# Ledger of designs, part 122: VH-VL binders against Large ribosomal subunit protein uL10m (mRpL10)

Target 1, 224 residues: Large ribosomal subunit protein uL10m (mRpL10), of Drosophila melanogaster (Fruit fly) (q9vpl3)
Amino acid sequence: RGKINIQRPKAPHYERARVVAVTQPKYPELPKAKSCFKTRAERTQQQQENPYNEIIAREVRNWLDHSRLVAFFHLSSITADDIFRVRVQLHKQNLHLKSYGSKIIEQAVKNTRYEAIVPLFHSNHCIVFSPDPEKTAALLRIVRRVPQMVLLGGIVEETMLSRNQLVAYAQMPGLHAVQAQLVQTLSQAPGHLIQQLQAHQNSFVQVLDVHAKNQMNEETPKST
Short names: E, the ipSAE of ESMFold2; O, the ipSAE of OpenDDE; V2, 0.75 times the mean of E and O plus 0.25 times the DockQ between their complexes.

## First folded at step 7 (VH-VL)

Design e48 (from y85 with heavy chain I50Q; framework fv_anetumab; at its last look DockQ between E and O 0.18; V2 from the best seeds 0.00; counts 0 for: pae E 2.9 > 2, placed apart)
Fold by ESMFold2, look of step 8:
Structure e48 (fold): chain C 224 residues (1-224), chain A 119 residues (1-119), chain B 111 residues (1-111)
Amino acid sequence: as target 1 above (224 residues)
Amino acid sequence: QVELVQSGAEVKKPGESLKISCKGSGYSFTDYWIGWVRQAPGKGLEWMGQIYPGDSDTRYSPSFQGQVTISADKSISTAYLQWSSLKASDTAMYYCATSFYDWGEFDYWGQGTLVTVSS
Amino acid sequence: DIALTQPASVSGSPGQSITISCTGTSSDVGGYNYVSWYQQHPGKAPKLMIYDVSNRPSGVSNRFSGSKSGNTASLTISGLQAEDEADYYCSSYDSSSTPYVFGGGTKLTVL
């Protein structure tokens, strides 16, 4: 009717255009009100993502801080079964295969000396962590049979190495031979120490037994 | 210097049990597979199976599954091949060998253990 | 037998080059680059001469080389010497099951 006629486009086109033109400025305020609600939902999503992302970033930071070997790979298409087989083989060598989003990596290395690694993660990737830098040769032997993992570089003893430098590091047979011999020697040393302790224990028992028998003979002298 | 030293030759009768050994030195024993390869007199090489001493993960050729037992004692860096009941057809040279991979490819070999089974 | 197929014997004169073939299928030699070659002298353990088709372990003469084409791998020994007289075995990973498969062996005779 009169009030409804204004809200409904029954007015002539020219008069409808003027009414629409006048109400257009107020229409921007209506989108503002709608965007405020969307902004609240976006703020809530951002807050939820921030706590989750920071938890994962702390995990990455912890791995970086406690690993003496870190290797970065480009990862091309690979089946779940194949990557599982690779992870098992790596795990047998104390090598830990992980994948993280680029945003997580960026957050993890923020304000650290490792910020330089961020560009490596703009494509699909994976990372191998290990406390054992002597396992670099083992890592390269494993991935040699995994063409889907392409070595980009790494960190050994907190020194960043290019792909070629990491390969060269792994090919130092004198170092690896010395490290292997030291590990074998130390593994045998606990057994040697145990044998020495057992021998001394047995000798101690034997001495006490002889002493006890001598005291018994001394205390019971002959009657005549 | 990687070395695999196997136990001495054995002469046995059918039905007897046998356990032969392979002691490794000069490398990290728990980080490499130890495999067993059979060679019957005048015949070729046969892969029998292998073990990863670090966690005792053991793989067998289908031809030898259930016929032998492969085991290891990492505390003394020694792997074993064992029969519960020998047959005359078990007469062969048995080699142990190291592999980085779970499917063979043997880098270093023991000297071999000749097992003779005859009445 | 589904073992890798090798000729029973090959022969050559000192100084010549000879080639030993190893034919498998797409489940082993054809499908993977995990072919190895072993040399075995009488009464001795096998010795790894070639791995991953064409790589030589440390201490193996550069006279030994490996290659493959399709389902057939080849071991080539150049500058043949009397000491090369031995049995040669190829081997490969076999995806049709987990086992490691050997060829039947080739007796190399130096004339």
Scores: ipSAE 0.373, ipTM 0.686, lowest interface PAE 2.9, mean pLDDT 78
Fold by OpenDDE, look of step 8:
Structure e48 (fold): chain C 224 residues (1-224), chain A 119 residues (1-119), chain B 111 residues (1-111)
Amino acid sequence: as target 1 above (224 residues)
Amino acid sequence: QVELVQSGAEVKKPGESLKISCKGSGYSFTDYWIGWVRQAPGKGLEWMGQIYPGDSDTRYSPSFQGQVTISADKSISTAYLQWSSLKASDTAMYYCATSFYDWGEFDYWGQGTLVTVSS
Amino acid sequence: DIALTQPASVSGSPGQSITISCTGTSSDVGGYNYVSWYQQHPGKAPKLMIYDVSNRPSGVSNRFSGSKSGNTASLTISGLQAEDEADYYCSSYDSSSTPYVFGGGTKLTVL
């Protein structure tokens, strides 16, 4: 019985080969995770007037309108894996990393209050959106580990901020902390006022008591 | 101030189940990873796994995958490490620690829970 | 298991500067700036001393510094004090196998 050459199995009979060829599950090619970050060249080529550009532009506008924190980054050479990692980290903080073509951004912000951001999109870029402005510190902390992401500026509470202003904003005590301090300060004010008012009354009563005591002492006849 | 308080020392027999806890306070419990680190007597630190309480994303070291279960209850700011069946080799100090990053530094540590498994 | 390699022990006299090395591969120490150092006194929990290769957390003495060259990270302790006697562990992210890895630890003795 001839040693079955396991290293070079004999080609199956023609009929069997046909059956195997037909029954081989065509695994759909896993959609190549289209790296959301296409090279500038690839982005420019896709910027042909695609009816989809309007849809994407609307999406961008929607993100801008519903975000209280928007940060703009220059993106240098970065791997898809690294981008994915950063995206996951950001997502856990309710930060959404997106990349759009410059033309799409222009279309999206045309004749809107966001038109001033267009000059920021001359190179490879990405945008981070969040509904929570308190996440600014978290954002900066995450991107600090990503040298390929260079902060250009952002929008916080509908205000355009420079890089330095964003950094400063992130270092500020949270609105709640400031509010708490304010409330504490305000709550102390009435107490002080009451104390001051009571102090005057108490002083007056003391003076009256002294006066009354002095009058009583004058009326007590020196019993010889 | 950030504090992680772990449950007390445990003495168990082989084959018994165990669940130890780590309660976080002084920070947003759902915004930081909680990791578990094992240290056998006289040995080094071993990362076991970690959980993000905000979405219950859990990651395990290959060496501990299937050997332990990490969980969290965000309502009481508590993370858990549990065994279904303890082994003598599970005798160790177990630390919980917080990390802002998924693969970042552990900036705050619990006091540790000593688990002794002896027949 | 790709382990970070540390010397088993280092020693120094008070006032001296000592360096502890942590050697990994290009998939961990060499690939990322995610190296951390922990100090552990006997019977105590580890304490973060350095993160991201060279950054110090608040409250950590400026005597502790970190650096990296190639696949080797280094912890330097200047002006060595008796209180510095402890075990030191490096850690890093590893993209190839175990996401988080600790070094074997280095026992620092102050003579």
Scores: ipSAE 0.643, ipTM 0.831, lowest interface PAE 0.9, mean pLDDT 86
Fold by ESMFold2-Fast, scan of step 7:
Structure e48 (fold): chain C 224 residues (1-224), chain A 119 residues (1-119), chain B 111 residues (1-111)
Amino acid sequence: as target 1 above (224 residues)
Amino acid sequence: QVELVQSGAEVKKPGESLKISCKGSGYSFTDYWIGWVRQAPGKGLEWMGQIYPGDSDTRYSPSFQGQVTISADKSISTAYLQWSSLKASDTAMYYCATSFYDWGEFDYWGQGTLVTVSS
Amino acid sequence: DIALTQPASVSGSPGQSITISCTGTSSDVGGYNYVSWYQQHPGKAPKLMIYDVSNRPSGVSNRFSGSKSGNTASLTISGLQAEDEADYYCSSYDSSSTPYVFGGGTKLTVL
């Protein structure tokens, strides 16, 4: 599967710091170029041409290619201990929380069907990947307790979905054929999805309010 | 539909070993934490620890770390609480309960297992 | 190990409203919105009544409500009924590397 795999042979010797290191790729090395002689334009170009950025961008493309569920979140200020707790719980459900710089995301999706997602990453962000789209309900249940993570939208079975469409998908109980048909039916052109998500970025308070309401509704599900 | 069924009452002597069980049904056993909660006679609830059966990850209260072992067998959807050497102070009602979060509420509870340790 | 602080007992008459407090610190009740309340009748397992400070599980009467101010969470029972007579326990997430801490419990007597 991906090169970032938390299922290590030494799983019984689980350690907090090592779980974080495995789930979040760290830059192998920062280039020691002569930064003092670079203009802003030259530094920007060097960042985009940085071979380490291309390696990480390739990793992001690999995650996108091998994940049947990808969810995009705005991430507000959160403590290291709190995000680590969230990452561990997500990982138990085969959900992999990743954070990449916006330039790396742009390089990863440039000239792909997902290029339209770039505007989502102008602010603080994180992405959750999973090979299992049935875990969408588990993802939303976990994030319900993390007000600092605000769902913006996602990709299910290579189809871009808005926040509301992803929430609707999560509420469907294991009907694979119907779910696949619904995803296709609810699918939107990337431009349309981005327009809707940009509105939420500009109205962050509104997105948080909707998220809080969704948490309350999910905690008191409709019984037969 | 979700049910936790615990093993029957136990009467033991100090120094004996004991393993009690909690069998889950009606839910995805490997997707929920199972916690153990102790209640001494006439006393309140004490969280002892919990396990995630999907990967056997465990959390223990400092008061119970090293005094008990929590384990699970996902093939039979059963969690266990074990003592290597019982003490009279272990006399209590023991509940198992499920939580989706390792920082959240316990939504379903077993009926309890009464453990009596006396000489 | 110190449990969350609850009054040992509280009493009320049928139809009255009563409130049970649960006091912790900034590392538990004050720092997070993960407060739960449990009802326990004699000889029975606890039942979840409130989670995330103020939310009710399906099937729990709207007479039960929860709130929080600073380091103190409160459970309020309105229109008190005989069947409400039970022990009530609060619980919270604890950031000191243990996910749970319980309150000492409150015996509610319906007079």
Scores: ipSAE 0.623, ipTM 0.817, lowest interface PAE 1.5, mean pLDDT 81
ESMFold2 (binder alone), look of step 8: mean pLDDT 90; pTM 0.920

Design e49 (from y85 with heavy chain I50L; framework fv_anetumab)
Fold by ESMFold2-Fast, scan of step 7:
Structure e49 (fold): chain C 224 residues (1-224), chain A 119 residues (1-119), chain B 111 residues (1-111)
Amino acid sequence: as target 1 above (224 residues)
Amino acid sequence: QVELVQSGAEVKKPGESLKISCKGSGYSFTDYWIGWVRQAPGKGLEWMGLIYPGDSDTRYSPSFQGQVTISADKSISTAYLQWSSLKASDTAMYYCATSFYDWGEFDYWGQGTLVTVSS
Amino acid sequence: DIALTQPASVSGSPGQSITISCTGTSSDVGGYNYVSWYQQHPGKAPKLMIYDVSNRPSGVSNRFSGSKSGNTASLTISGLQAEDEADYYCSSYDSSSTPYVFGGGTKLTVL
């Protein structure tokens, strides 16, 4: 349209402009990605109050009840690709690598015969489950090539075993009856709880030693 | 004792199909990976691929993807390497070898199968 | 050309020590402790000599030792004997594009 040549629009009175400026909200810009995600602290709070924790705790109890082999590991910093590779190799041997928060594990085992395992999970951890206790040797052979996974102990045929006891069990791939008797004999040792705590301490020292050796090789630890 | 026994030497013409075998004994066949390694005359070792007989999970080197097929029959503890159409460049010694890990060493080796492809 | 770098040849006299290098990148030799060494005599299958950088299988002479520094692994043979004359191959896990890679091989000659 070219009927009237308008060179400049009318501006509002100065007084009105001042009122609009004073009442305009001011806030910092937030990237879309940050607004769509909760902070670590907010996720932790949600986990504490969310009834979803009880559902997962029941899943953990089902794994414990239906697994004749349960192994507990301290888990150092490891990439998603590396842990996925380990999980696939374990799965081929009917070994199921699971990671659960310490609070969920505590809820799962509270008031059960397994409550004694809770102290093992105060640091970063993972658990391997299997219905087949004869796969203990395969499990240990796989994880010896994963320095980030340090064996703390386990449960075989519903009996709690220390790291050394589990290693001994793995080296007896004989008749099932003989293996069951060995488990009973090892579990009747007066110091089985003390042995389990000692194995945890030794495993933690080993993890620290691995990190020190990696530093000597001028390798830097990856972010957690 | 662990032993891998491979099929005998083959002499073929270009365009022919071929399937060579590797029979394992003395170990749990379904608990170990079987790899195939090629060695052309006067050349070094080339990894071709791996198979896990327990579930037939198969991995190929990018250089050999689509060139060969690796398979296994766990009922007779035998792994196979096969070509649909041989080329003169396929002339080589072929080894099978076992590994407990898909990222690790080959601890036991077959004696090798010599494949000669010539017109 | 996706292979670990080895010298084409190395030589020594009986009783001498020699070292064979194997150089890769941070995605193979430098990133993992999954380095193996194989010995191959003419007309024979390869034999595993070293695994996990420095470990020897049962039955392998303690004259053979392995080490690694950064992106380079090394095989050292002490007290050389005539029967050590063979081709030597290193190998490593490769996290980048191929799950496994061999070195180009080194021919060891003993007088």
Scores: ipSAE 0.477, ipTM 0.735, lowest interface PAE 2.2, mean pLDDT 80

Design e5 (from y85 with heavy chain F100Y; framework fv_anetumab; at its last look DockQ between E and O 0.35; V2 from the best seeds 0.00; counts 0 for: pae E 7.4 > 2)
Fold by OpenDDE, look of step 8:
Structure e5 (fold): chain C 224 residues (1-224), chain A 119 residues (1-119), chain B 111 residues (1-111)
Amino acid sequence: as target 1 above (224 residues)
Amino acid sequence: QVELVQSGAEVKKPGESLKISCKGSGYSFTDYWIGWVRQAPGKGLEWMGIIYPGDSDTRYSPSFQGQVTISADKSISTAYLQWSSLKASDTAMYYCATSYYDWGEFDYWGQGTLVTVSS
Amino acid sequence: DIALTQPASVSGSPGQSITISCTGTSSDVGGYNYVSWYQQHPGKAPKLMIYDVSNRPSGVSNRFSGSKSGNTASLTISGLQAEDEADYYCSSYDSSSTPYVFGGGTKLTVL
């Protein structure tokens, strides 16, 4: 039994060699390690517009265009677990929590009506989207329990609101409640008018009755 | 006004199955979580689990996982708590309650259902 | 079972102020501002009195207030009345095990 020469293994059979040659993974040449010392500025410039960034930017725009409620938050040292928890809570209320990079946001809102939101995204941030502006109160209720989420502002019905304005909006009675109140007020107005008109008529009739009674009393001869 | 009405008191024997109910009214049934809380006689409150009727997302306390089943029928605004096989230790008052969250405070409570399991 | 620690009983005279403590850990009371307090009269369902450490639901008397320091939350009842005699339970979010945990309860007696 010939000693297997471990130093010069016998060339595999021609067919096996062919298969091995075809199945050898062509490892792409490792990009020449350009000097690790590219300045932050050079790294920012070479960030080739990752085609993925465009896709994500479109997604962001889509959310903005289809949301009637948008809220912007600063995130301060929040754990992934906590974020997940909040996300679930929000989701149950048809509120969608998303996080995007500042550059993506900039790209997404460039030359749009939303360009004014760019200054809000200087640090870790998240956005909550909803198609329902009536969920503003629900949103604020949930996030109040999350001290790591700081409300910066929002957009409601295409109107940019400050933090305080958003809070005030959430405290307003729902549109339906206001409408109901309006209807109630309007329904009471005719009743009051009718009452006032009737009051004048009734007063007039009373005066006439008194006058008639007085005339009848004057015409009754004192039967001696 | 939000109201939770629970089914009546139950007297059962060990090994029997039981399903108690909690009917919600006066609010959007699918927008709030419904939790179940156990209170054994003379004992404190115990969080059992909670369900979101909107999508039937259900969460259990580890102590009650596999011991009970929580369900909901949104068509009739009713949540359920059920046992496949009752034990004497299941003797307790059971409360359903609404919560805005999968955890946290219960805003509105049912009147409770007393379950007595005795041989 | 990780329970929040409450005194078994507290007592006070009408008009006095009493405080009920609820002690937990950094994974519940100490870690979050999600402490709630419930009042339970005999034979009745619990009633939410305080949520988020210090907030009162609508309809709850301003005599009830909540606070927290470290791992201990406190319920203070000022101007104690006979109707305040009840069991009081604290609760909190718990990140370590059960999402929601109750205290052992405190019996308040009005003397």
Scores: ipSAE 0.395, ipTM 0.716, lowest interface PAE 1.6, mean pLDDT 86
Fold by ESMFold2, look of step 8:
Structure e5 (fold): chain C 224 residues (1-224), chain A 119 residues (1-119), chain B 111 residues (1-111)
Amino acid sequence: as target 1 above (224 residues)
Amino acid sequence: QVELVQSGAEVKKPGESLKISCKGSGYSFTDYWIGWVRQAPGKGLEWMGIIYPGDSDTRYSPSFQGQVTISADKSISTAYLQWSSLKASDTAMYYCATSYYDWGEFDYWGQGTLVTVSS
Amino acid sequence: DIALTQPASVSGSPGQSITISCTGTSSDVGGYNYVSWYQQHPGKAPKLMIYDVSNRPSGVSNRFSGSKSGNTASLTISGLQAEDEADYYCSSYDSSSTPYVFGGGTKLTVL
């Protein structure tokens, strides 16, 4: 009969399948006519051999490998217009909102330290990726207005953080804020420049030490 | 420390052009929206429009669409509000303010620029 | 334009509590939890006091609280102090035409 050809991917076919898998993750169903009795292993093996699943899993792995910030959210019902607006706001901050099927996530993180995240994707979810960990505060500010996105936790600089740890990380002052204070001091005090530079340099070191200690001394990761 | 510094007060005649400025410092200028809010003498606040300096994405209130131009120069961290032809009804205090959103919730405000348009 | 209705003035004595109302429609206050309140002293820029109906920015006294019911939001100021004397504006996201609307403002007088 006229079967959907999922076994012969082409470049245009791959791109269509990638878009569908990202926006509407799905996997092919087994043909009805072949057998009434298949084991769980046979069904899982067939799904994992589909070339679209491998392509999308490779893309997820690439996002994980090149993102210094990854945040995981539970996603409640939300209109298409509202999620599109959130995606645009996030994108302006170099924050990339994605969704993937749980089996694709399993394949992407298999044999990595991130295997523990797989259960987060058994329900409605979304993930935000970014190369810029300093954008964590911007992420949380944008999502604060989106109660349908519930923060579960994240990864910053390859370290798993609980919800509370990620929120605490976002509240730390960035090096840009300390650098701006240094520039302001240089501009204001030409007659006392050397003494003020030394004072602000010491303050910068102290802020960096507090930041490092907060990361090392955070409480046990949240269990959610 | 986030700061928005606006240009000084202006006294103009009807029909003249004007461009007022809002310079941001202490934050990443291209990463936050800057909105303009009008306050006529003795009146309340009016949302005029908003711009994202990173890509110049600009939105206007229907009441001000076509009457003003909102722009930004990210190389000098400055947003602008300009009129090609002022009216007496443009007499007001004009504020710039920052937002994380393309619509509002303004957390940091400039000091305001008083524009007076009269004969 | 004014899209949200506030009383023109309210007054209270030091130490008392007062409430300022802000009434909109289902396209703004009633439909969304994006209500903010601003304080403006004479000759000064507005200051954000409340966002998301009830949240206070850092540095805002816990004497200021916000709530809403239906199409009406409320700002409550407890323990009134002389420095609370100012104009107060509510604001909201609006889904109709202008995406952010302000109330007409309320003059608070501390007697």
Scores: ipSAE 0.049, ipTM 0.562, lowest interface PAE 7.4, mean pLDDT 77
Fold by ESMFold2-Fast, scan of step 7:
Structure e5 (fold): chain C 224 residues (1-224), chain A 119 residues (1-119), chain B 111 residues (1-111)
Amino acid sequence: as target 1 above (224 residues)
Amino acid sequence: QVELVQSGAEVKKPGESLKISCKGSGYSFTDYWIGWVRQAPGKGLEWMGIIYPGDSDTRYSPSFQGQVTISADKSISTAYLQWSSLKASDTAMYYCATSYYDWGEFDYWGQGTLVTVSS
Amino acid sequence: DIALTQPASVSGSPGQSITISCTGTSSDVGGYNYVSWYQQHPGKAPKLMIYDVSNRPSGVSNRFSGSKSGNTASLTISGLQAEDEADYYCSSYDSSSTPYVFGGGTKLTVL
């Protein structure tokens, strides 16, 4: 309804003006911003003057230094709600899911014993940290049903383990001392890993089975 | 050997309170979620809610939010389902069941508790 | 609330094969591979038969198999036996409201 002379009901209202402003594309000041190049000096200055990266890199180093279990995952497309659900379930087992940019990880581990992990982060990734290496089995049980998370490998008791070695570690529950010996055994050179896992799995399975039965027998005497 | 043992059948009048129990054994009680599932006479299964006993994280179906209270006592490995004031429409079989994941299957079930609310 | 659609009944003869469907939306069956199937005999608690669309728990006969296409999951029972006569329920994770939802149930009659 209305004529051009009856503009009061059709005057531009605040919401219409705001919607137009919000939907209007924002153009960068530089006409060539579609493919702008930074000078070498500008790139160098930005790298030197990014305090955020150093703060987060320090956080990453702190997580690595204070975690006895670190697991690395490739992360496929996943919704925020779905990853939050996984994060909550992991947190209940004292497992902490973190995501960091590749350059921050590189900065955090450069010239440290962890430098070897950098190639794992050239694609989309996430990391799970825990102070408790006994939670490796719980970690694998949870992520087994998250197809978007693919295990790449990890660090247990400061020892770098491949995916298969980490899986083998998770299958052998035991005392802390036995677990430490197992980690040392599993960290053998890749060339002889299969033979040693085949030979030592039988021996350690028997030792862990006897030990588990001893633990169960020691717990049953709590017959009050 | 995982087992869930539920409390015995209850016969109540409208307006009365009730608390039924589900005792878990043979597994790590604090590492599994416990869910409650309702089945009205001759009807299908209805998910009511779940609780994680380790930290008491509890989630309800929208249909049951505010109608019941789910709780757990990890010291005696027992979960509870409670009503402050029963209605005749609460007459149903109530099952407890365990799940390792809050997004996953219920792998072990209790035998059920029949609650009858009448007269 | 029941969000997943199942046929009310299905029937077969001993030795035959039957399929039960379970239809949801992209927020449950279609969006995730977290579909389970439960068997319930009269007067008994449900028993898990299938989880994660197609996996069988230890002790469940290989006559039971699961599959999914789009928003519809299916339970197939081959070589029907009298003991298979029961109610069957599907379930899925539900991202839209709460973690879990059941289907309406299907009564299987073995003639």
Scores: ipSAE 0.619, ipTM 0.831, lowest interface PAE 1.6, mean pLDDT 80
ESMFold2 (binder alone), look of step 8: mean pLDDT 93; pTM 0.949

